# Designs tried in a protein design chat: VHH binders against Protein HEAT-INDUCED TAS1 TARGET 1 (HTT1). Part 4

Target 1, 277 residues: Protein HEAT-INDUCED TAS1 TARGET 1 (HTT1), of Arabidopsis thaliana (Mouse-ear cress) (q8lfw5)
Amino acid sequence: MESLLECFAITDGKCHPDCLKANNEQEDYDACQSAALVAVSLISSARVIFKIDSKYTEYSPQYLVDNVGKEEVEGEMDQPSCQYTVGNLLSYLVENVWTKKEVRQREMDQQRREFTVKDCFEFAFKKGLPRNGHWAHVGCIFPVPPFACQIPRVPMKGEVIEAANVSEALKLGMQQPAAARLHLFSPEFDLVGEGIYDGPSGNETRYVGLRDVLMVEAEKIKGETVFTVQICYKKKTSFVKVSTRSMILPLNGDDESQVTEPACLLVDFCIPRFSIN

## First folded at step 10 (VHH)

Design n1
Fold by ESMFold2 at other seeds, look of step 10:
Structure n1 (fold): chain B 277 residues (1-277), chain A 126 residues (1-126)
Amino acid sequence: as target 1 above (277 residues)
Amino acid sequence: EVKLVESGGGLVQPGGSLRLSCAASGFTFSDYAMGWYRQTPGKQRDLVADITSGGYTYYGDSVEGRFTISRDNTKNTVYLQMNSLKPEDTAVYYCAKGRGYFSWRSFGDLSAFDSWGQGTQVTVSS
């Protein structure tokens, strides 16, 4: 089994050339990749903060992308093709990594499930996660190997804790970094620079959508609570200060959405809370 | 102007206890994380304990279980209760003000703090 791990580590996240091509041609934003990256960052951080891991340990976001949302099949681990053997590993690598295959849109669509950071946490608590470097790159759409259930995974136990408002989110953030989703408006977000992102500011505003973010700081500026979040946007990772004011957001619709109840730019706050036992 | 004034340092015997205090002024105390750091000659300041504005606490490995940080927002004061003191705890202890409620980007770094007291000497004689 150690030699099989070494063989897999030699191929260590290397994507098939067609997967690299498809990844480079992906849209600027992929919700599944974003959720997986945020979830892994929080899991790694929380496990060190609460002394569950003795050192910072990277876990595989690609494993989450490949497996969250798939139904459980009992007896799957006992099938010959599911066994983690040199033969099965080689067959998978020959078919999917070492040969050039064109990625078809049909296969990509069928493998791209929609899931959230919360879904990633729940999956990790149920199934565990392999360490990074034992699984393919995030964004590669390799067919999941039949023997994936045999790849060593770190077991994890815990629950997802959510916050309903800014005050509760602040309390969660004091314990560990937190996940959230940011309502993103163009061009305001593109122009924020080092300032505070305060959302839509005129009739030329366009709603881009929600983006997964990592809340890492909080401070009070001119009487307002301001969160700093890490966000990946247009393939660039940055830290942005975000207003927590409640406001009417023009998310969708033909103006009637402007009369919806007030909301904040940051929503869906959650953390993974691990059990120590 | 931010002002942090430590007190309560002194000479104690091994196994003894000491309580440090840090009186804070010049800012809204309840909006900021606070910390205690210590420094021995020839070394950088070393994390002893942090406390968020909401009272969540974190400790350096060498003091966990022995030291307790706390805060009193009505008196604008941060405390460090130091129990089971050892000769290696001998150092100058500094009170520090964080940049906001919390920062995970700068966790453990001296850069997480923007203001420091003048320090108070703690000496544990064998």
Scores: ipSAE 0.633, ipTM 0.783, lowest interface PAE 0.7, mean pLDDT 78
Fold by ESMFold2, look of step 10:
Structure n1 (fold): chain B 277 residues (1-277), chain A 126 residues (1-126)
Amino acid sequence: as target 1 above (277 residues)
Amino acid sequence: EVKLVESGGGLVQPGGSLRLSCAASGFTFSDYAMGWYRQTPGKQRDLVADITSGGYTYYGDSVEGRFTISRDNTKNTVYLQMNSLKPEDTAVYYCAKGRGYFSWRSFGDLSAFDSWGQGTQVTVSS
C-alpha cells in the first residue's frame, strides 16, 4: 500500500504540475494554504522540540486544505469503493487521473474554504495527519478518492493553546515557535527591510489585510519587546521584526474589534501543545 | 554593566567530570538565552551548548550525550555539567548571553550572542 501512495507522489512532493500552475496563475495569496503551511510547520517543530518525533518530520499541508471543515459521513469507510485496495486505487487513477486529464481539471473537488491555523491544529488532534508525500497532490487536481479516509495518518493528541496578549505570547515563544496573524499595511511593510515594522505611518497607507506568520524570535530593543516573524508575502518568504505596541489601527473592514479598540500588529497567537500518549 | 563570571574549571583526568557555573548580572537573566562556547588558542569559538530562556537546549556535535546545560533563574546562573571528558575537550570555556528571549531561526549560532565572560580553563590530561 505504501508503494501505491508513492504513485500519487511521483512529483517533487508538491501538487501535480498542472494544478500548481493553475493555482499560481489564479491567486497571489490563498488564506487556507497559508494557514495549512503555518500549521504543519509548527506541528513539525513542536513534535521535535518535545521529543515526540525523533527527527524533523514533514506533514501534509494539502491534506489540511482538502479536509478541514468537511463533515463526517457514517458508514463511508465500509463501502466497497471506499476501501483502500489496489483495485480501487487503480480504478480511481484510470477514471480520474490517467484517462480524464481535461475533465479532471473541470471536476476538481478542491475548493477554497475558510479556516484558520487554530482550525488546522484542532483537526490534526482529532484526525491525525499524513506525512508529506503520502497526500502530496491527491486533492489538488484530482477528486478526493472515496478511500482517502484509509490513507495512513500519524495520530496526534494535544490541545491548542492561545495567548491573549504579548506577554502570554512571549511565554509560549520561549518553549516553541508560535503562530500569529499580522496586520499588513502598504507601503510600510514593503519598506521595512531589516528595521522594525511599525504599521501605518499616515502617508498613503493602505490596509492589505491579515497574514499568517510564524513567530520565531523575541528580543528587547530600546526597552520594547519586538517579535521576529517569518512571512510569505508577494511570493517571497522573509523574516521581519514587528513592533508589539498597542495602537488604534486604521482598518478597512467590518471587524468591529479593529475599528474601536487598541490592537497590536500581531494577533491570534497560538501553539499546538502535544500530549504524551 | 552586563557581567558574566565563569567558575569551576581546572585540571581533570580523561573520563572525569567537571561542573562549570556562570554567574550573571547587569541584565534580567530570565529574559535571555544563554550559552557555553569554547576556544583553543588561535581558533574561533565553538558551540558547546545553548539554552533558551524557556529551557530548550542544543549541543555541539562533539559534546552531545556527554554535556548538559541548565539554568537557575532564581540564582541568575547557567551551568554546564561535563562528563566523560576527553583531551580534545581542553579549552577555555566562555559563558555567553543571547540577544533576546529566544531565536528559533539562529539557535546554536555564535551570532546569536552579544556578551561574553572572561572564560575558565578546562584541561583534560593523563
Scores: ipSAE 0.594, ipTM 0.740, lowest interface PAE 0.7, mean pLDDT 78

Design n4 (from k1 with G60E)
Fold by ESMFold2 at other seeds, look of step 12:
Structure n4 (fold): chain B 277 residues (1-277), chain A 122 residues (1-122)
Amino acid sequence: as target 1 above (277 residues)
Amino acid sequence: EVKLVESGGGLVQPGGSLRLSCAASGFTFSDYAMGWYRQTPGKQRDLVADITSGGYTYYEDSVKGRFTISRDNTKNTVYLQMNSLKPEDTAVYYCAKGRGYFSWRPSAFDSWGQGTQVTVSS
């Protein structure tokens, strides 16, 4: 079966030109892809830090995108079409990669579910993850292969640890990099440069939404705790310092129209805590 | 201004032990991660160990089990206990101050002391 896995790796980088063009015209933000990328980065990091992996090992974010939140079909593993064989791989490739299936791309887009980094961790602890080279989305066309459940996966045991506040988040971050979500406001985020992102600042503020981030650093600046996060925004990956002060956030993009309970710009802190045994 | 003063270096036989100390001043010590680097002539400075403001420790693979980093926030001092010393541990050891409570980024340390020589030889 190593020959079959090598076929996946060889095919991974050779998408049909129409799929490459469609992908490049996709929206610059995909919440599911963002969550999956953050999740695998943290899993890889934690497994090296706690010496579960002897070296940094890349796991498949595409496997998470394809499978988190989907119901398993009972008995699917036992069907001949679900077996991980050369014949089934070739059938899948002929049907879905080496022929054009524009209708199927639209079908996959309709079925995409939104999920969080926490959901990705819980899924990984339940199902394990394949290494990146072992799960490549053959071609750009998106039906999950019938044999997907038979592709080898690294089993992972653990739990998701969440932080309820900045003090708890700080302690989690000292042990390993942490996931969080950042409330983005325009134009403030676009203008932050090397400074500290403080969120909304006036009547021209527009709420952009939440973005998954990697919390990688914390420091005290002028008496206040500031987290540094890695974020991909407008196709650019950067590090941004973020204020941790509690504030009332205008999440509808209009300060005068809503008042909510105080919140921080960074929320939903969590880490994957792997079992030791 | 930040000041880091290393001490405790010297000559020791293989298999011996040595304890390095670094006295820190000019900043709120308990708010910062601290670390030890070492450098041999002609080579880049390498991280040996670090400790977050909260006491979580990390070690380079070649020193795990032999070296122990610790801190005393009441004395503003970070230590490196070095056991089972080997000739390849010979280097100048530098105390380092981090940028904040912790960092998982490259270049996490922004201030260094003058260094203290450790020599392991018969």
Scores: ipSAE 0.714, ipTM 0.858, lowest interface PAE 0.6, mean pLDDT 79
Fold by ESMFold2 at other seeds, fold request of step 15:
Structure n4 (fold): chain B 277 residues (1-277), chain A 122 residues (1-122)
Amino acid sequence: as target 1 above (277 residues)
Amino acid sequence: EVKLVESGGGLVQPGGSLRLSCAASGFTFSDYAMGWYRQTPGKQRDLVADITSGGYTYYEDSVKGRFTISRDNTKNTVYLQMNSLKPEDTAVYYCAKGRGYFSWRPSAFDSWGQGTQVTVSS
């Protein structure tokens, strides 16, 4: 198990260099890419843990980004543009990669659909996923090539299991790494270091939003249950200890006169539970 | 003061069985995952099996079906039942304490016993 999680770090590449450069220069948080990355990491981990895959196998997060939430049209797989040929690949590269990245990025952003890690798991169980090696080059760019529909996918069977509370999340985490979402506050998160992230702490706290994380550890510290999550934030992958205490979160700005429901910093725990033959 | 004391090692013939025990003290045993590692001379320690605080178990492929890890929280003891022993199982076996209830992180175990020798020879 330890070696499996050590591979979940800064990408080891298999993307075209131009795709890696463009992605590395992107500074804004991309919720869809975050959810897809967490989802494939958990799918890969679970499949090795339960011996469905004989070794750690990387699946394509870009396939999820490109396809979750989109309608499937019958017969489209037979169209000439869907054929994986040298001619179609070259035409795609000239038209989409070497011509105008800025224009296509704006068009892709306008088409981008929001989805969660749970949505990614459900999609994977319905449609399967290609291995990252099969999607690596085209997966580093945003427009989906027409011939991508013929790239082979590994079929997957299972269900999404959710946890309603910390006790249930502990039980899921003992079986396999789990997905969660973390309420992020600035500057507290940037300053946490090796300590425990306790969320908002004062007058200058700003709510940044939710971030998809991989829950990988739970321990008792000073009588309190603390989860450790793996998060990619500001292009750095790190492990952060997170408090499980319920608290009032200032999600609606600084209006302290309004009552809000207590919540935890970590929410929406789930795992992909694979069917075992 | 964490203390882990292994026992039950020894010399056994191929196909035989041994039961290792690890008595734990100095911490709340039921809050921690426990494990067994083994080391042959000149090699790094390798995970053999582990068990979470909640009783979920994991085994390396070479011992699965032959070894069984278990725990008794009333006696603060973790066990490794080793059956169908082979010469390649010869090693020093170490009891290990995890950092908490479970961990999928690198370096999941933070405390170690002194080890007990297991020798399988004919």
Scores: ipSAE 0.704, ipTM 0.849, lowest interface PAE 0.6, mean pLDDT 79
Fold by ESMFold2, look of step 13:
Structure n4 (fold): chain B 277 residues (1-277), chain A 122 residues (1-122)
Amino acid sequence: as target 1 above (277 residues)
Amino acid sequence: EVKLVESGGGLVQPGGSLRLSCAASGFTFSDYAMGWYRQTPGKQRDLVADITSGGYTYYEDSVKGRFTISRDNTKNTVYLQMNSLKPEDTAVYYCAKGRGYFSWRPSAFDSWGQGTQVTVSS
């Protein structure tokens, strides 16, 4: 089966035009893709830092997007259509990928799923991850074929370690880069530049939502702990300093009456902790 | 003003040991990661070891198992214990101050001392 995957992988590296067009129609922000990208970045980083991988190895974020949250169907592996064969691959391509209407509908249905970076880590520890090169080519082929479960995955074992507060998050960040989610307010975030993002200012503030980020640095500025995060926002990857101050956030104007508890701009800190041998 | 003063360098035979010290002043020492870099003439400074504000340590592969970085927050001092020294360890060793508690970004250190010479020769 490895030789079959190599034949598939040596395709000229260009996806079908309809697949490329479908990917280009993705919204500027896709929560599932964001969580998957942060998760694989942290898995790759941690595996190098702790010497599990000898060199930086990229794993497939598209595999996570396609598979997290799906229940395994009993007996699926035994069906003839689920076997990874040349005939099944060709039938899949003819019937599903090259029919524009069906591909778009299945992609839209998959886009509605929602999961977190933590969900991605737990999935990776349960199922393993393929290397980016293997799944990336299949990932341009929509919908996901039933026989995709036969594609080789690197097994991974470990657990998710979370932080409940800034002090715990500091300790996680000293060991490796950490995942977090950032409460984003417009226009304040767009205007922060090289400064410290302090969240809402009260002048025509609009809540944008949560964004997955990589916490990569922490420092003390004017007596306050400030984290630096890497974020992709409006197709721009940047580093932003974020206040850790607890405050009351206007998260949903019409829902604000439901929650008034103090919160931080950065929440849901976690890291993947791999098991040794 | 940030000030870093290295000491403890010198001449030592292969297989010997040295302990470098770096006295720090002008900042709240316990809030910052600290590191040791080394440089041979005409080359860039290379990381040898660093230690976060919380005491997590990291080492270049060539010195792991031989060198130990440590810190004493009551004396505002960072140390580098260097054992089983080799001629390849000959360099000027620089103490460095980080930008904050920790960093996984390039250029994590923003201040250096004047350096102390370590020479390993038979």
Scores: ipSAE 0.696, ipTM 0.848, lowest interface PAE 0.6, mean pLDDT 79
Fold by ESMFold2 at other seeds, look of step 15:
Structure n4 (fold): chain B 277 residues (1-277), chain A 122 residues (1-122)
Amino acid sequence: as target 1 above (277 residues)
Amino acid sequence: EVKLVESGGGLVQPGGSLRLSCAASGFTFSDYAMGWYRQTPGKQRDLVADITSGGYTYYEDSVKGRFTISRDNTKNTVYLQMNSLKPEDTAVYYCAKGRGYFSWRPSAFDSWGQGTQVTVSS
């Protein structure tokens, strides 16, 4: 098994040009990649904070992108093509990396599905995760290799804990960084800088959508709780302070019934709570 | 104005113990994380331990198991119990106030006291 890992290591840092090109030509936002990146960051953080990992250990977000939400096929692991062997590795590389198939980009795009950070945590608790680098380039835009079930994965045990409100989220954030989703409005978000993002400010605002974020800090400003989140937006990672004030959000410009209930800019708080010895 | 006053430093032998105290005023103590930094000559201040407003603690690896941070919100005081002291623990120890309830970011603390000297010598 050592020689198979060495073969992956030899090719790991040398992504196929079409994989690099396809990734660079993606839209500014990929919901599945976003969820996977946030999930891995929180898993790595929680595991070092609670001393489950002795040092900060990176896990593969690409493994999550490739596998979350996919149906397991019974008996697949027993097939000859599923074995983690030199022959199967070479066959995969020949068929998917070295020979370059014209249609693969379109087929992989058609197989994309949506999942959340919570889905990523649940998957990780069920299946474990490989370390980054053991998977990072193999599952780029190519089909998942049949022998993927045999690539070493770190088993993980725990549960997803959700917070229903800001007060609960604050208590979770004191223990570890938390995931959340942020309602983004343009141009307000692009202009926030070091201030507090407080959402829409006028008729010229446009709703961009929800974005996965890492809640990493909380403070009280003028009597109100303000969360600081880490967000990757337009290919840049930054920290933004976000208001927790309830407000009417113009999420649907045509449907007045959907904007009558006050809501917060940050929603869907959750953490991965690992089982600790 | 934020005021942080450290006390309890001094000279001890290796293996000894000290308890540092920091009296805080000028802000609503229970709304803020508190911490202890230390600084040796020629180096920047390094975080030793911190405690969130809700009582959750973090320790630098080199002091974990030997040092204990705690807080008493009724006395607006944060403590650092330092056991099994080593010569490399020799430093000026600073009490620090966080900017809020908690932070997982670098530079989470924005106010410091004057410091108290801890010297661990043969």
Scores: ipSAE 0.673, ipTM 0.813, lowest interface PAE 0.6, mean pLDDT 79

